# VHH binders against q330m9: the designs that were tried, part 30

Target 1, 357 residues: q330m9
Amino acid sequence: AEQEPKELLEMSTDTERLLEENDLRPLWEVEKDFGNQFGGFEADIWKWEDIQASIDAIERDVPIADLPPGFQRRVAVPVNTGYRNAISNTIYVGVQTVSPGETAPAHRHGANALRFTIDGSEDMKTVVAGEEFPMRDNDLITTPQWEWHDHVNDGDETAAWLDVLDLPLVLDSLNARNTFENHELDRQPVTKSQGYWESQYGRARPFEDTKEDGIPGPFEGNCAATPPYRFSWKDTLQTLRQRAENDDPDPHDGYSLSYVNPATGQPPLFPTMSFRAQLLQEETDPHFHNAVDAYFVIEGEGATHVGDDVLEWSERDIFVIPPDEIHHHDPDGEAILLGMTDRPVFEAFNFYAEAEP
Key: E = the ipSAE of ESMFold2; O = the ipSAE of OpenDDE; V2 = 0.75 times the mean of E and O plus 0.25 times the DockQ between their complexes.

## First folded at step 14 (VHH)

Design q04 (framework vhh_5c3l_4; at its last look DockQ between E and O 0.75; V2 from the best seeds 0.00; counts 0 for: pae E 6.2 > 2)
Fold by ESMFold2, look of step 14:
Structure q04 (fold): chain B 357 residues (1-357), chain A 125 residues (1-125)
Amino acid sequence: as target 1 above (357 residues)
Amino acid sequence: QVQLQESGGGLVQPGGSLRLSCAASGFTFSSYAMSWVRQAPGKGLEVVSAISSSGGSTTYADSVQGRFTISRDNAKNTLYLQMNSLKPEDTAVYYCARTYTYKSGSEKTVKFDYRGPGTQVTVSS
């Protein structure tokens, strides 16, 4: 006989024990816990002076050669309070440094990655799929899924750059094994002339362009593979200026350029992440969406309103906007931002949503 | 035009209670955090309590913790402050303010861009 009515959602001690014994929970208890597995996801900002002091201290104390096997990269990682491993549960942002004479050794892995140069030099290179890519300030260089990459500083000044990877999505959210391999050599063989990868995706291309369904390594998929590629800041800035002279700004994002997959000429750059350069000349209109936006300030200063918060930013600051937060940007004069988003994941699920308040 | 109008102040004996109200208009009230700010005679402004736009998060000054309760009714565009166990040191003009939380690295600063004309609270035997 039932001791308690069902509409009161009260269960007998026997029912509670039976559920517990069989690793079952009633939906109404489970429902209360959904969306809280990682704690609160907050709007947040990391100021460059604090980042710089921290990476300078790490560089002083921790040579790359002293790091444990397999990771041998000196990186300071902005972490969100609710997640603690990365800026969000889908996107990892880090600030890596390589001192003069150091090499971050060659490896490859399933997670997608790119490098956005903060403080580069002629002799600081990321080496990807057999080609040396010099790292010049504000250049974006892809180190795509399952391509060998190493970072070598043959110059006399420390280099620094952003790493942006889909590690939290792959490892934590999808619970996938990140396929990983160390190269037998610290510096991979250079097998391509400088400029080779760029030349494959120019206006005139090799006749037999067959890379759209070839996914490197043990992986399968329906998106065209992202090639190794360098987006020069000089060209990007020139194009932003042409947009500003000839087009109207987007009410939410200003004048923007998408860093597209060169093989297709279309976004997204990676199946999991999109990137844009945004030129802001005036306050934008508020909106919200269910994808994360993260930003690096390439140039200028201003503020971004996120719900109840105002994030005051200046050059080289990093900030993040959580999903579903109403936000807009208010530059002080002119500013240029690097935008980073997991929007492609949402679009692949037919789940992306955006609205104005 | 942003408009904020406080009410509910007055004279009360120590240990007594008052409830302040603030009627808001000229902006989307439910989209903004709000606070109560007070100014005692001859002193600067002190943030007494703040509440998030949804009402889900509240903060209190140490001097009023456990005695004051901030709340809001977004359907009525109204902010409230329930003040219990009042002390003579609570005597001040109380202002309703539209509020932002500014973040500079790990530091948070509560600032306001608009406030009402205030309501006098006097706690005296």
Scores: ipSAE 0.037, ipTM 0.593, lowest interface PAE 6.2, mean pLDDT 87
Fold by OpenDDE, look of step 14:
Structure q04 (fold): chain B 357 residues (1-357), chain A 125 residues (1-125)
Amino acid sequence: as target 1 above (357 residues)
Amino acid sequence: QVQLQESGGGLVQPGGSLRLSCAASGFTFSSYAMSWVRQAPGKGLEVVSAISSSGGSTTYADSVQGRFTISRDNAKNTLYLQMNSLKPEDTAVYYCARTYTYKSGSEKTVKFDYRGPGTQVTVSS
């Protein structure tokens, strides 16, 4: 909502000097600055063809070995005009590629991370917390805070996926420093058999009293930690289809599944970010909220109306909806979206708000 | 039903001024961007100027930049176009239009779904 600029009251030179000398400002002068520390957040869309062309160019021009330690990752990053470093001030999205035979070396960080596989194979692995997770198409794999993770491509094709992190929230919005560590090895030791983490959070689980409580690393908090976990697309899609066949759609989100925290069985997946698979078959009803919505188009094509704009999306496109903008989706046929939101941050503090026009 | 009705057109000499108005009804006017488009004889439709739903952002065609001013009164459901320093090449039928900006990557296209019947503007000595 564009706040009309309030006319500032003129004060005497003496008063102005007094305030300035003491690093003080009157309320009516500072009020207008709240909410304006960042540039304008605009609805926008990044087309896959452009993303692909860009990342291919990066692949061509920049050997992975020439990249600095900790950043030996080739990523095309959608950046919103208002921020220049991320898609929003709370969520980072990047498209990363790893060529055959390449390794993105092991590191860990305080930020929460998620991988959503765009082009994967059984031979493409993300190693998280000692387990090798295969990255099959549309698999969603968590990389929890302070867990060692690396990516290895032993296949014959280039792997591609979405990196989703809450980096902007911590580093920009909250102005905190990054907590980051490189592993001494390029590849972390594999200490868990495949399927280990899934076995911890399946339908049959170890006793609760045997579970390790706490947040990994030096961090403290009140939220449930997110474990390493792979959500297979096969299973997700099957469930999504069941929902579409048997349940009623949400008027705004269509047929939606939340990727829940395996430890709790409830959303959000991360304390800072929630993720959804959304199947759309019809135009949705308009609404607005103070949370950010970012989307990756898994399947299909359509458009999203956002304020005065219409974002035309197709498969593998990325688009973002700013807070407080009236929006709705208009798929052309059936479409499936990955929804990403910072809603949990607001909910955690009783600040989430949603309404219909 | 969405309705748009232009007024204020007429005959004016070069260098003269006109103010166009557009009365909107049948939709929430304040929720939509609006534009003025014109069609000269033998030419296609041209977007002259656009204004965001809030009125906070405006755009102009290069040909009218500095001469025309678009504004709106959402309380009155009215769109305006102040046209100064009019030229013969500004002669056209002027339409108000409910407007969207379509975004596809770096490509932006202004489109409209409704327009009024238009008002004739003739600039001649």
Scores: ipSAE 0.620, ipTM 0.817, lowest interface PAE 0.5, mean pLDDT 93
ESMFold2 (binder alone), look of step 14: mean pLDDT 83; pTM 0.844

Design q05 (framework vhh_7xy4_2; at its last look DockQ between E and O 0.61; V2 from the best seeds 0.00; counts 0 for: pae E 7.0 > 2)
Fold by ESMFold2, look of step 14:
Structure q05 (fold): chain B 357 residues (1-357), chain A 125 residues (1-125)
Amino acid sequence: as target 1 above (357 residues)
Amino acid sequence: QLQLVESGGGLVQPGGSLRLSCAASGFTFSSYAMAWVRQPHGKGLEYIATISSSGGSTYYSDSVQGRFTISRDNAKNTLYLQMNSLKPEDTAMYYCARTYTYKSGSEKTVKFDYKGQGTQVTVSS
């Protein structure tokens, strides 16, 4: 396979010079670089205690106003061995805080993003496309491609949440520019009453399907745009409990709910990433697949077996399972996980594969 | 039923050699990392060598580095320990064990979930 040493062929110095002069390489030299360019992608875990201590240290040493323009957001970023920017080559996860009285200034960009609330309050808001969304614990709020968003803490406690973006895919894998724009105001105008976006995408929807004729901004595509939307934890948990009472669990994922695109009622939430809430009540069956899985522990504790490793997790920990690793989950009693995956990218290329050992 | 059966122990002179074997059954041997663990009489367990499920990575304690070699044959479900240049302090009960590397934040710990009955190695003049 790809790691087998190749027998090296010796070329004349004239041939070597000709290739070098023309920026060419023979195929047998190039083949060894495919799939082997970076350090290993490893199963790994970031404990909430360590994340919190790191954020506290940043807050002591670096005023938010001194951070680079456009990045005046206090974020600790889980990074995998061999990468410097993200938990994987396709998914970025960060833990952001906003202290009382702070505003993370309004901007928009081409990368898709969401916020999953860890420590919230009624006075902590994510403002998206003119609506204030209160950030209550375990709510998921989309800040989709090319929609204005800012984060405003008018409360008296520091707020914390996950940022999840397809930024590594866009910038690093596809070599695309992330189109980015700062709003003229730090706090965008609030032009929608609370509940507006939810009202557009309930169980009933407008008959006219063409309200979403195009993709926002300078972009084009064949998938319906993801709207600004809040998935309340209350509703999500209620649905998980209904699943547990009435249905059989998936052998690998437990009782699972997909955070679907509200405009279509179908996964994926973003063209590049899917998200799920998973209630685990028992040890799952092992499997492996070529898409990455990343997790945030919403509730409970347990372990995940990944190849020769065991990742021991508890509430608010973040962990990652590399592609092609045999894995399964073993909760200690009951646990709830937020699952994050780049599976939609693989499906778009007809490349997704999954198997049991 | 999971079974690990060690063999190959015995009495040897200092400087001698032994080869231990461990026959595994009741689980998919090729999917698990394995280790040799020893216990001198009246003392605790010591991890002396570990090998990954594929056999591609090995680890040795300082006390045996350069003298012992762990290997596995996944087609025969068998783990081996080649022990050379044996010393009196190598006298112990030797166990094979099925292991994992547990990660809890920055902490990494090798633990076993199953250990065999052991084979005695005695190094004495």
Scores: ipSAE 0.176, ipTM 0.663, lowest interface PAE 5.1, mean pLDDT 86
Fold by OpenDDE, look of step 15:
Structure q05 (fold): chain B 357 residues (1-357), chain A 125 residues (1-125)
Amino acid sequence: as target 1 above (357 residues)
Amino acid sequence: QLQLVESGGGLVQPGGSLRLSCAASGFTFSSYAMAWVRQPHGKGLEYIATISSSGGSTYYSDSVQGRFTISRDNAKNTLYLQMNSLKPEDTAMYYCARTYTYKSGSEKTVKFDYKGQGTQVTVSS
């Protein structure tokens, strides 16, 4: 049945005026505009070489002391061509560097943050909620909302890591303001011994009648809070390898480990963002979902097919898959990816959808 | 199995017109940009027209610009090439091709991973 060209329903001038005067629009016009607020969201990839060159250039051109208060952080930010503020309208990713002897001053904010160490050392610390966390290579460290955090490099090499935040979700998608506070000191007091936060969420846990395990700060909600926590890459990789050796891969994600909320023992890590380590050995099967997937290449090289695009990635590259695009991975040999997704946002409202073509 | 089957080729006089069709199957046609490529006898393959997955964007080589029109019907899984004002130099095997855009940072390259068996177009007086 040749769908006759939907005759453009023309409304009378009077009707148009009536709608306009009352800030009303017909459904078909509104529907057409839905999803177009941020421009075109495209599959995209940022090469490490370019990222590194850029961050180095920033470092050369802008002394840390010249940066605005609260933003004394050198960060190269991948931005999607259409959106221009971040990799997506829900997830922010940045590559941050801290040179030897430098300190990123202590602050806190309502947004959730995650650090994934690219170039780290034992002497590079992120201090979160009073505990010094070493930033070793590929360690994943949470910076939960409203927890004081600063970064200190007492090493002799420049540290680099991924900043991952749900800033776009809050600021752009939800049109809210980010609650933010600078600490009175550049460095927060260290009030916890190393391993303190981990000890709170082990198999053996302190039993206190009054679970002060509420959401930090002025916030309210119905999700479990994410504690400060360091996921050791050594441990993560070991577990990942065990899975690869003993279990079957997911047809879409390969051998995957989720970074779970230590408080609950389950995904998601944050109410707004989920993270996973993915070991890929073979081409995966295509699928699509309405969530955004962003990736950092931890190890290896390959390509990801996204619709009619092919993203060719190598180590330390960053790439993003838009929602509702059919996609699959094609590693060249073995590769390990850090997956970042806003899937939890959808799940929280029973809106997540995934399917195969 | 992925298939692209071209049709509509033939012998035509200079100045004449042909319409090529390509029937696609074995993949989600609407998800892929498509192209027409041609290969003159003794020469290499050349891209002559491309169309985005939605059909909203088209590109033509200089050699066919203004004369050829690429279009698609996603509901029918069919790609078309309207060829007008045909010239002897348009004589070639014409292929329908599924295309990808390879992205590496700012670098983009269009390639095809599959093409049909082709249909012969001969323009001769």
Scores: ipSAE 0.415, ipTM 0.717, lowest interface PAE 0.7, mean pLDDT 92
ESMFold2 (binder alone), look of step 14: mean pLDDT 82; pTM 0.826
OpenDDE, look of step 14: ipSAE 0.398; ipTM 0.720
ESMFold2, look of step 15: ipSAE 0.016; ipTM 0.564
ESMFold2 (binder alone), look of step 15: mean pLDDT 83; pTM 0.822

Design q06 (framework vhh_7zox_3; at its last look DockQ between E and O 0.74; V2 from the best seeds 0.00; counts 0 for: pae E 8.4 > 2)
Fold by OpenDDE, look of step 15:
Structure q06 (fold): chain B 357 residues (1-357), chain A 124 residues (1-124)
Amino acid sequence: as target 1 above (357 residues)
Amino acid sequence: DVQLVESGGGLVQPGGSLRLSCVASGFTFSTYAMGWVRQAPGKGLEWVSAISSGGSTYYADSVKGRFAISRDNAKNTLYLQMNRLKPEDTAVYYCARTYTYKSGSEKTVKFDYAGQGTQVTVSS
């Protein structure tokens, strides 16, 4: 049976015109363009030395006071080669510094934010929803949607941390605006004692039917809100070590702990982003998924194979794995990674997919 | 065990053609970038050509326009069509499983496995 050459259904000039005039395209043309809205998403790695040099240069060249209102933040932003606005089209990562005596002024926004402390101290604080959170090394602190937050460095050394936001998801992927507001004051009033928010979401918590457990601000949704919360590295590491000593590793993620939403006790931490601490002692097995994985190297060194690439990482490096790329980790000794992923976005719509080669 | 077995080498006159083949086993061939490297007498290893798992091709300047790399994933076979051969192309040619190592802005092509090689001699 001579397979008749699929006659390329040539549309008439009139049809083409009709479609064009009405901003319509045929399915086969649209399908070809699906996924091509953004330049090539590549596996990339940013070395700490380069990041540090860059942020220092920014500090030298641009006084914080000269920065626009609301963006008085010194941040070096890793940008993917194909997507020049962020590390991915869903996740923003930045390295922010605050010098001694400086304050990043209070503001709030619709985007979810997370801080992972790189260089911190007891005197370095992020104030979130009226509570002062100390920023100790490797502490993970949430800055939930529409909560007032500012950063204060009362120490003698420069504070540095990782900013992680779902800004690209909102601004680029969903073509929405980021709702943003500056506080009237540089520093928000401290209205909560230290430990307040933790006390609200601990093992023992008030079960007050207070209707107030809703999503802050003008937003509506079906997901549980993420509260202000500080995940102590000390506690996290202790738990991670317990797992490494007593449990078997995941073949892909090693000994992994999820930062769970304190409100629910379950992942994801945010509706749009999930975070994990991953302790790696051995080479992991390859897999691929349609979610983005971004990593910050907390401790150790190694390499991650991504498709045809090998990303060689060391402490405080940042790297990203594009969707659908076969990948696995190969630590040199023991390493601990902070994993960041947009997996929850896919799961929310039953679109997440993972497989082994 | 990863195995790469080259074939197709031989003696040819200048201007002649050869087609090299490499049969891979012991790994999922289709998921790896593959390449050819060569070593001429008294010289170090030189990258000749590479093909990504996605089918993108790379050529050294010295062979660009003369050599063509291709792959058949169903056969786990890598090919190198060599046309307009020159005496300078005389070398042992190795099939190699290749990676691009990235460290910030630095990129280096490396291989973790290579075959035993096949001799290509271009002489009058």
Scores: ipSAE 0.561, ipTM 0.782, lowest interface PAE 0.5, mean pLDDT 92
Fold by ESMFold2, look of step 14:
Structure q06 (fold): chain B 357 residues (1-357), chain A 124 residues (1-124)
Amino acid sequence: as target 1 above (357 residues)
Amino acid sequence: DVQLVESGGGLVQPGGSLRLSCVASGFTFSTYAMGWVRQAPGKGLEWVSAISSGGSTYYADSVKGRFAISRDNAKNTLYLQMNRLKPEDTAVYYCARTYTYKSGSEKTVKFDYAGQGTQVTVSS
């Protein structure tokens, strides 16, 4: 019942040779290769029990100090079928651990990153731009472009968190070098009181007389820089519950909050990625869009329908929805998801598209 | 409220043909993979054929080359053309939504049927 293949125009062998000799290809050959540089991009799910078993195995076998310079972090990375580097071609998700007494050494890079805490403690810290951020369960902490960051576990239990970076976009899609620098110290100097970065936004502040809107590092751009910042889960959950009591749910995303850039008060959190906390209390309406959605299950269980697939998820599972796939969520009772998307890239190019089936 | 209404069954001689239809309502038909399962008297359910939301077709070995599945998304209708029918094809045929369930690396195909089915009887 497939449409019969088009009969291809036959080009003479001499013309084919001439084109190849000069590193030229005809458009109709090039066009059929567009968008096919990777294997099939699928809806996929990674179950927490499998992730946990893998992390435990890595922790047993691989001390952080034994890893190569620049990569001294223990991370298990969900990878899509056919695309071996990350969950998608634009978003990297990983589950990182740091054992008691270990430090993931200070570095900085051009890719944006955040940490979403899974198993944390007051003595497990992400240190960013001079401030220690204790990693409490379900807190979201930014480690933005070109800010020094290290991870230090002074506690007595292994910590785990979700890394989310725009690394595939920067390195693979844009063919850009991820500008990278190791700090000479494993633990950067702590130069700010805890709470300093939080206090700089969304509150009364000193009158500002100077223009200090630069983009950190060697980079330039038209978007406000994303600051170091912690979104506490307690505050986020409280706000989410207020939304549920007072507002209508989004037909596709339920009751949601955007993790906005504190400096602008507006999404996206990074120029390249947006993040949401989504409370689902009922089955959502189907839709599709050309941006990728990835999810981490904060609480609850349920299923997400993606095309012909059904992804059955529970707490701490990670799953991904490919571009252009019709999808909807069906929670079993109530669930809360962390949503992650490259939608800001599409919007920056006036390229975002969304529809109902 | 999901409804699947099968029709087109009947009594036919061996070697004959029938075309089954299934009209769907209560869900967005075009976004679901669909399929046919059958149940002979006193037997369990047997998968017959499936078609993805994008139109790719799949067949059980016992019917490959004889049966053809198709769909018309504008009419919310699934079809099964059955040719060269054999007595062993005698069964109630059910239309179903099909799902691929993923749980970690494990993949399971399930069939969700809701109608009364349509009887196909192949007898001389």
Scores: ipSAE 0.246, ipTM 0.664, lowest interface PAE 4.3, mean pLDDT 87
ESMFold2 (binder alone), look of step 14: mean pLDDT 82; pTM 0.815
OpenDDE, look of step 14: ipSAE 0.541; ipTM 0.782
ESMFold2, look of step 15: ipSAE 0.013; ipTM 0.539
ESMFold2 (binder alone), look of step 15: mean pLDDT 81; pTM 0.810

